# VH-VL binders against Mitochondrial distribution and morphology protein 38 (MDM38), part 20

Target 1, 223 residues: Mitochondrial distribution and morphology protein 38 (MDM38), of Saccharomyces cerevisiae (q08179r182to404)
Amino acid sequence: KLIEIRKKTSEFLHETLEESNLITYNTIENAEKKQKFLNFFRKLYSAKEGKIMTFQHDEISAIAQMFKNDSVLDNLSRPQLAAMSKFMSLRPFGNDNMLRYQIRSKLKDIMNDDKTIDYEGVESLSQEELYQACVSRGMKAYGVSKEDLVDNLKVWLELRLRQKIPSVLMVLSSTFTFGGLPKENYSKAFSPLAEKKETKSKYDDLLDLYYDGILQVLSSIPD
Key: E = the ipSAE of ESMFold2; O = the ipSAE of OpenDDE; V2 = 0.75 times the mean of E and O plus 0.25 times the DockQ between their complexes.

## First folded at step 8 (VH-VL; framework fv_necitumumab)

Design T5 (from R3 with light chain N93E; at its last look DockQ between E and O 0.57; V2 from the best seeds 0.67)
Fold by ESMFold2, look of step 8:
Structure T5 (fold): chain C 223 residues (1-223), chain A 122 residues (1-122), chain B 107 residues (1-107)
Amino acid sequence: as target 1 above (223 residues)
Amino acid sequence: QVQLQESGPGLVKPSQTLSLTCTVSGGSISSGDYYWSWIRQPPGKGLEWIGYIYHTGSTDYNPSLKSRVTMSVDTSKNQFSLKVNSVTAADTAVYYCARDRITFYGYAFDYWGQGTLVTVSS
Amino acid sequence: EIVMTQSPATLSLSPGERATLSCRASQSVSDYLAWYQQKPGQAPRLLIYEASKRATGIPARFSGSGSGTDFTLTISSLEPEDFAVYYCQQRSEWPLTFGGGTKAEIK
């Protein structure tokens, strides 16, 4: 089953992302970004020691934006590239550069498709189109209502197009959102605007869920 | 012990360019942990952050001065420099160089030079 | 940019007295706040970073507190060398900004 492949692939990719965090940190030259990165991961270390930490959505977005698709992909080994290809439902073939090209090409296709879906409206998609859009993005689609698929895709479009979360991190975070893995950290995401509402909407709950997934992907760096 | 020393002309005429150099001793300027800043203090007034330079040459400037300032770094001489173009009397100040430490251990200006007074006068 | 407001502008006190200096930010700076001391004719010296942590070599009579927008520097018992100007600085957002200063002077 695709679910089993995604669970095994997700565990492998999570371990690999720790190396990319360290590489990203070493390339930051802007002082404000450097301080934000350091403070964010100091808070994450505190959460791992049993201290409960909360992170605003904009904090998570700012750190996520510091990662670039090409930087992450350039530092993946062939087994890691193959695992990511399987997670994206691609058939891997060729050398490392061909695998990077396949993944990069698929991510570009998803980005272009995201723009088209956003322009036409998510609700204009047929059931089959909606199913394929969710599957290609690493979301659960089997046994999920059309309305839930629409809501999940709307949250994806917000995060990818408005919040500019790198597509590699978006795909990886789907593991924690839909993969059923136990949360390793005690960290939570929140939105200041949503917290002011007396009752959170379903959309706001889904945003929290996706940001929790992104936070889990970002959690733990070597030092 | 890390020490910073400013050097440059104490008198500059209006519309000219103010140039200062900070020499770092007792430590390397080529570290990823440190940002090298200029701060100024007009007589009888408070402190104004001018900007920083990183050892790779990357900079960020206070928007209030950005159009008139440039910074440079010479890692072989362990020095960094400030230029302020088109100066006026408002640029008369004591100019400090300072090390900005940005590490997991904390964030602050931990070492400062003595400061050098630059007077802009005809 | 974040405006830092210090009060009072001047503290007139005798040696041995307790000094309390206030710093207020125009928006939350969390605990990204430092305090510096500047003696006459000298460069500023780091006293406190991250709102409450003493820098190396700073005497225990100096303490910092607060978070968000309101911060306090306390000198438990003033010594003659403590009569100086004190600046707070936020580093939550660039450009980095300093308060206008509080001058501690002999009554």
Scores: ipSAE 0.607, ipTM 0.890, lowest interface PAE 1.3, mean pLDDT 84
Fold by OpenDDE, look of step 8:
Structure T5 (fold): chain C 223 residues (1-223), chain A 122 residues (1-122), chain B 107 residues (1-107)
Amino acid sequence: as target 1 above (223 residues)
Amino acid sequence: QVQLQESGPGLVKPSQTLSLTCTVSGGSISSGDYYWSWIRQPPGKGLEWIGYIYHTGSTDYNPSLKSRVTMSVDTSKNQFSLKVNSVTAADTAVYYCARDRITFYGYAFDYWGQGTLVTVSS
Amino acid sequence: EIVMTQSPATLSLSPGERATLSCRASQSVSDYLAWYQQKPGQAPRLLIYEASKRATGIPARFSGSGSGTDFTLTISSLEPEDFAVYYCQQRSEWPLTFGGGTKAEIK
């Protein structure tokens, strides 16, 4: 039942994010940054048009860093906010501002928790703690081994703390990556796997999945 | 139609500060799509990009001139200005203000002022 | 900075002839290249952006091509008003840089 709900929620977000403006690129003050931003999205557009485009992790990270939690949340529709809330195991109620507040509050909690977990080490967490940590971040946790939960959380921490990817984008990415959508539904036009290491670990695979999810989120931003 | 017009003294003494203003008409400076730029051209030579200012006041300068260049913007007057400190004969040039369009559809200086000659001479 | 080199420095042609101007970048600039026309005593005018896109109001006789490091501006049939200096400009990296220009003069 939970998996089905996640799948439906993920599908909904996938369908509706294209209608949302996650960021106004016209507010970028630095010309170089703006150009990089626009180049990235032009590349995404080309990919959507059927061209095979490759995106590097650093490129994705650089663009993702230009987003802010508040700006993204402010541009989500009510249904999107509600869906995101459900995905984060929140109980959506009230007006749009209340939903945004709840999500923002939860994101702040996650951010603080990330710092704590990073300091103490992911391996120090119990299975239950790992489970809760993953669930709160929108990750698939049910029926997942402790080892896989650890890897998932490590990838999360890497992207969030080292690559400074906004938490809102991470959660949205998780909806694409772990929402139970068939891999076939992902645009084959996006190849985030430019940095394939010779020896791919489970960790590396998860990292790639997250970057793919981030690309999916970013691709949903209308021009 | 957007128009740009440079104004300022045509003669500056060595070691003094060159000061120019660009007045924009037919459109607002307060747009996120545009970076208001200065470009100069010494007599008989090519073009050199000096820098830009965004309507919020954010700037970036050519590294070759960064230490001597300051730009400002006055959105209320729809103007932006250039100052070049400690000028020498090498700073003698026609100075152009231009609109740098940075959009999803392309990047270019699409509108230019007519230019103003500034001569550095004792 | 990226160095832009234009050739030839001077191009002497007659009206009605085809003009081919070259611009080379010291490193790849992808398709982020613009061409400008400058007539005597006037400001530069945008002709081409992104290597091959004509600016608004630019006659069809002007065309741009190329990518990476080598670019070409072509005037299919020179009109008397086309005798001017042409500059290429890269938009790939900051600082923005221009070529030295090619002067198209009447033979």
Scores: ipSAE 0.798, ipTM 0.947, lowest interface PAE 0.5, mean pLDDT 90
ESMFold2 (binder alone), look of step 8: mean pLDDT 92; pTM 0.946

## First folded at step 9 (VH-VL; framework fv_necitumumab)

Design U1 (from T1 with heavy chain S37N; at its last look DockQ between E and O 0.76; V2 from the best seeds 0.76)
Fold by ESMFold2, look of step 9:
Structure U1 (fold): chain C 223 residues (1-223), chain A 122 residues (1-122), chain B 107 residues (1-107)
Amino acid sequence: as target 1 above (223 residues)
Amino acid sequence: QVQLQESGPGLVKPSQTLSLTCTVSGGSISSGDYYWNWIRQPPGKGLEWIGYIYHTGSTDYNPSLKSRVTMSVDTSKNQFSLKVNSVTAADTAVYYCARDRITFYGYAFDYWGQGTLVTVSS
Amino acid sequence: EIVMTQSPATLSLSPGERATLSCRASQSVSDYLNWYQQKPGQAPRLLIYEASKRATGIPARFSGSGSGTDFTLTISSLEPEDFAVYYCQQRSNWPLTFGGGTKAEIK
């Protein structure tokens, strides 16, 4: 079943991402961006040393926006590309470049669909349309209420369209949120605006969860 | 010991182009850790950041000067250069080149040239 | 653009005295604040980075403190060579900006 495939591919990606150089700070040509990148990883180093560190959503978004889809895909091995393809419910075909093309094409289709859904409104989708939209984006959808599917998709649209998180990072972060976050989590995402609310909505909790997933992907970047 | 040294004409006429070169010795300009900056100081006044160039040629300029400034780098000579077009008396200053170190361990202008006075007058 | 304001403009002190120099930012710069010393006829020299960390070779009499918008450079006991102009500089946002300077004068 799909759940089993996603669990296996997520585990493989989690174990192997630390050996990938998704981006290095020595290739950052803009000084302000390089400083922000280094600030972020200095905090991650503190968290790895056992200090409790928190990361604001805006901070995570700024770093995530520095990644390029093609650069990330070029730094993945064929087993990683195949695992990512299987997680996305693609049928792998051909050499590494063909796998990268298939992944890029799927991500483009999802982005175009994101724009359409955002224009029409998430609430206009039927249960089946919601289900298919969530499944295609790597979200848990089986046995999930319509209300929760709507919230999940709204968070995806916020991150992808407003926060402009790169599509490849969105999929990689889905592998973390689908398979569960690490038990010993010394780093956490939060929103100052959501923490001011009298009670946090399900949407706010989901947004924190997805940012935690992005943070986990970013934590695999080399020291 | 890393050293930076500015060179160029000390007198420039209004409307002409100010052109300066910074020569780096005791270290390589091609390191990914460093950004190569120009800063100026009008006589008796404070410091104004002009911009930087990275060893790949990538630049960022102070918006107040961006329309008139260009920088270049020559890694084979271990040099980087500043041009300021259409100068006026307001461009009279001591011009410094400086190395900006941006690493995991800290961020600062750690080495400066001695500075060179450029006077803009008829 | 972040405006850096230093006070006082001039500080007249004798060797052995304690100097306290203030720097304020128009918005938070967190701890991305550096201090530079400029002696007459010389280029600036890095003293303090990250608000409070001494650069290599800087004597312990120099210390920095503060965060956010308000920062202080302290020289615990002035030496004759410390009479110079001191500049704070923010690097939270580009363009990088410097304060107007505080001149430490002998008297």
Scores: ipSAE 0.681, ipTM 0.922, lowest interface PAE 0.7, mean pLDDT 86
Fold by OpenDDE, look of step 9:
Structure U1 (fold): chain C 223 residues (1-223), chain A 122 residues (1-122), chain B 107 residues (1-107)
Amino acid sequence: as target 1 above (223 residues)
Amino acid sequence: QVQLQESGPGLVKPSQTLSLTCTVSGGSISSGDYYWNWIRQPPGKGLEWIGYIYHTGSTDYNPSLKSRVTMSVDTSKNQFSLKVNSVTAADTAVYYCARDRITFYGYAFDYWGQGTLVTVSS
Amino acid sequence: EIVMTQSPATLSLSPGERATLSCRASQSVSDYLNWYQQKPGQAPRLLIYEASKRATGIPARFSGSGSGTDFTLTISSLEPEDFAVYYCQQRSNWPLTFGGGTKAEIK
């Protein structure tokens, strides 16, 4: 039942994110960064138009780092905020500001938890702890092996702590990865991944999946 | 139509501060799509980018001039200004203010002032 | 900084002739290159942006091509008003830099 609810919530977010302006490029003050930002999104639009465009992980990270949790949340609609709250295992109640506050609070908790987990090591967590950690971050956790949970959390920590991807984007990205990105929905247009080196580890594949998710989130930002 | 116009003294003594103002008309300086630039051209020479200021006051300067250059913006007057400290004869140039368009449609200096000659002389 | 080199320094041609101006970057600037025209006593005017896009009001006889490090401005048939100095400018990296210019003069 919970999985179905999360799936529906994820679907809702996917459908409505395109209507949301997560960030305006006018908030970027530095000219070089703005140009880089615009260039990235121009490329995304080209991809949407059917052109085959490739995106590198570092490119995605660089753009993702320009987003701020507060800015993104401020630009989400009430239904989106509610959906996001549910997806994060929160009970949405109150006005828009209350929802934003709840989400911000949860994101802060996750951020602190990430630091703790990173320090102690993901492998030190019990299965239950891993489960809860993944659920709180919007990851599929039910029916997932301990090994897979560990890998997922490692990827999360890499992206959040090393690549400095904003947590709000990570959670939104998780909505794209929750159902397992059907291999088919890799829009051929977004070739995020450099040439599949034959020897990609399961971890690498998962990392690619998350970057794909981030790219999908970014692609949902309207002009 | 957007217009830019430079104003300031045409003569500055060595070691003094060069001060110029650019007045923008026909459009607001407070648009996020534009960066307001200063570019100079010594007599008979090419163009040198000095720096830009954003309407919020964010700036970036050419490293070659960074230590001597300060820009400011007054959104209420629709103006932005350039100061160059400790000028020498090498700072003699026509100074242009220009609008830099940074949008999905392209990146370019699309509007320029007519330029003002500043001569550094004793 | 990225160094932009223009060639030739001077181009002597007659009206009606084709003009080809070259601009080379010290490193790749992708397609982030602009061309400006400057007539005596006037400010530069934008001609081409992003290597090949004509600015508003620019005649079709002006065209830009190239990517990476090598760029070309072409004037298919020179008009008397086209005799001026042309500058290329890179927008790939800050600081923004201009080429030394090519002077198109009447033969």
Scores: ipSAE 0.828, ipTM 0.965, lowest interface PAE 0.5, mean pLDDT 91
ESMFold2 (binder alone), look of step 9: mean pLDDT 94; pTM 0.955

Design U2 (from T1 with light chain L96I; at its last look DockQ between E and O 0.81; V2 from the best seeds 0.74)
Fold by ESMFold2, look of step 9:
Structure U2 (fold): chain C 223 residues (1-223), chain A 122 residues (1-122), chain B 107 residues (1-107)
Amino acid sequence: as target 1 above (223 residues)
Amino acid sequence: QVQLQESGPGLVKPSQTLSLTCTVSGGSISSGDYYWSWIRQPPGKGLEWIGYIYHTGSTDYNPSLKSRVTMSVDTSKNQFSLKVNSVTAADTAVYYCARDRITFYGYAFDYWGQGTLVTVSS
Amino acid sequence: EIVMTQSPATLSLSPGERATLSCRASQSVSDYLNWYQQKPGQAPRLLIYEASKRATGIPARFSGSGSGTDFTLTISSLEPEDFAVYYCQQRSNWPITFGGGTKAEIK
């Protein structure tokens, strides 16, 4: 079943991402952006020392936007690319370059579909369309209410289209939101506006969850 | 030990282009840890950052000067250069080149050239 | 643009005295503040980075403190070679900006 495949591939990716170099800081040519990236990494290092560190959504987004899909894919091993492909419901075949092409092609299709869904409105989707949209993006969809699927897809659209989080990071973060966060997690995302509410909406909780997933991916970058 | 040395004409006429070159020795200009800056100081006044260039050619300039400034880098000669167009007397200053270290361990101009005075006079 | 304001403009002291130099930022610069020393006819020299860390080869009599908007450079016992102009410089935002300087001169 798809759920079992996603659990296995998520666990493999979680175990191996800490060994991957997803970006080199020397590719950041703008000095102000490079300092911002280094400041973020130094804060993450404090979290690795066992200090509880919190990160606002906007600071996470700013750092995530500095990644490029091709650069991230180039730094994944063939077993990691195969696991990512399986998580995305692709059939992995061929060498590293073929896997990268398949993943990139799928992400392009999803992006075009994202723009269409955003234009027409998430609420305009039938239950079957909504289910397929969520499944194709690595979300849990079986046994999930239509209201929850709408919220999940709205979070995806917010992150991908408005916050411009790179698609590869979105998929990698989905493995953490699907498979669960590490038990010993000292990095936590937050929204300052949501923290002032008496009761957070499911949408707000899902945003925090997805940003926590992005934080987990970013924390895999070597020191 | 890294050393920086400015070179270029000390006298420039108004409306001409000021051109300076900084030669780096004792280290490579082609490093991701460093950005290469020009800073100027009018006689008896304070310091003004002009801009930086990265070894790939990427630049950013002080908005106060951006319309008139161009920087370039020649990694084969281990040099970077400054051009200031349409100069006036207000551009009379000592011009410094400096290495801007940007690493996990800190951010600062850690090495400076000795400076070269450029006078703009008719 | 972040404006850096230094005071006093001139500090007249004798060798052996303690010098205290102030730098204020128009917005928070966190700890991303540097101090430079400039002697007449010479280039600036890095003294302090990240508000309080001494650069390599800088004597222990130089110390920096502060965070956010208010920063201090302290010279615990002035030596003859310490009579110079001191500049603070923020690294938080571009463009990079310097203070107007504090001249330490012999009384």
Scores: ipSAE 0.622, ipTM 0.887, lowest interface PAE 1.4, mean pLDDT 86
Fold by OpenDDE, look of step 9:
Structure U2 (fold): chain C 223 residues (1-223), chain A 122 residues (1-122), chain B 107 residues (1-107)
Amino acid sequence: as target 1 above (223 residues)
Amino acid sequence: QVQLQESGPGLVKPSQTLSLTCTVSGGSISSGDYYWSWIRQPPGKGLEWIGYIYHTGSTDYNPSLKSRVTMSVDTSKNQFSLKVNSVTAADTAVYYCARDRITFYGYAFDYWGQGTLVTVSS
Amino acid sequence: EIVMTQSPATLSLSPGERATLSCRASQSVSDYLNWYQQKPGQAPRLLIYEASKRATGIPARFSGSGSGTDFTLTISSLEPEDFAVYYCQQRSNWPITFGGGTKAEIK
């Protein structure tokens, strides 16, 4: 039942994110950064038009870092906020500001937890702790092996703590990865992956998957 | 139509501060799409970008001039200004204010002032 | 900073002739190159932006091409009003830099 709810919520978010302005480029004050931002989204637009465009992980990270949790949340609609709350295992109630507050609070908790987990080591967590950690972050956790949970959480920590990807984007990205990116929705147009080096580790594959998810989130931002 | 106009003294003594103001008309300076820039051209020479100011007050300067340049913006007057400290004869130039457009549609200085000659002389 | 080099320094041509102006960057600037026209006593005017896009109101006889390090401004048939100085400008990297200019003069 929970998995089905999350799937439906994920689908809803995917359908509605295109209508949301997650961020306005006008919030970027530095000209160089703004140009970089616009270049990235121009490239995304071209990809949507059917041009084959390749995005590198560092490129995606650089753009993702320009987003702020508060800014993104401030631009989400009520249905989106509600969906996000559910996806994060929150009980959505109250007005839009209350929903935003709840989400912000949860994100803050996750951020603190990330630091703790990173310090203690992901491998030190019990299966139940791993499960809860993944669920709280919007990751698929049910029916997933302990090893896979560890890998997923490691990727999360890498992106959040090392690459400084905003947590709101990570959670939204998780909505794209929750059902497994249908191989088919890899629009040939978004090839974030450099040449499949034959020897990609499971970790690398997961990392790629998350970057794809982030790219999908970013691509949903209207021009 | 957007228009820019430079104003300030045409003569500055060495070691003094050059001060110019650009007045924008036909459009608001308080737009996120534009960076208000200063560019200078010494007599008979090419163009040198000095820097820009955003409507929020964010600035970036050419490293060659950064230590001597300060820009400010007054959104209420629809103006932005340039100060260059400790001027020398090398700062003699026509100074242009320009609008730098940074949008999905392109990146360019699309509107320029007429320019004002500033001569540094004792 | 990226150094922009324009050639030739002067171009002597007659009305009706084709003009070809070159701009070279010290490193790749992708397509983030603009062309400006400056007439005596006037401010520069935007002609071409992003290597090949004509600015509003610019005649079709003006065209830009190139990417990376080598760029060309072409005037298919020179009009008397086209005799001016032309500058290329890169904005791939900050600070923004201009070329030294090419003077198109009447032969």
Scores: ipSAE 0.818, ipTM 0.960, lowest interface PAE 0.5, mean pLDDT 90
ESMFold2 (binder alone), look of step 9: mean pLDDT 93; pTM 0.948

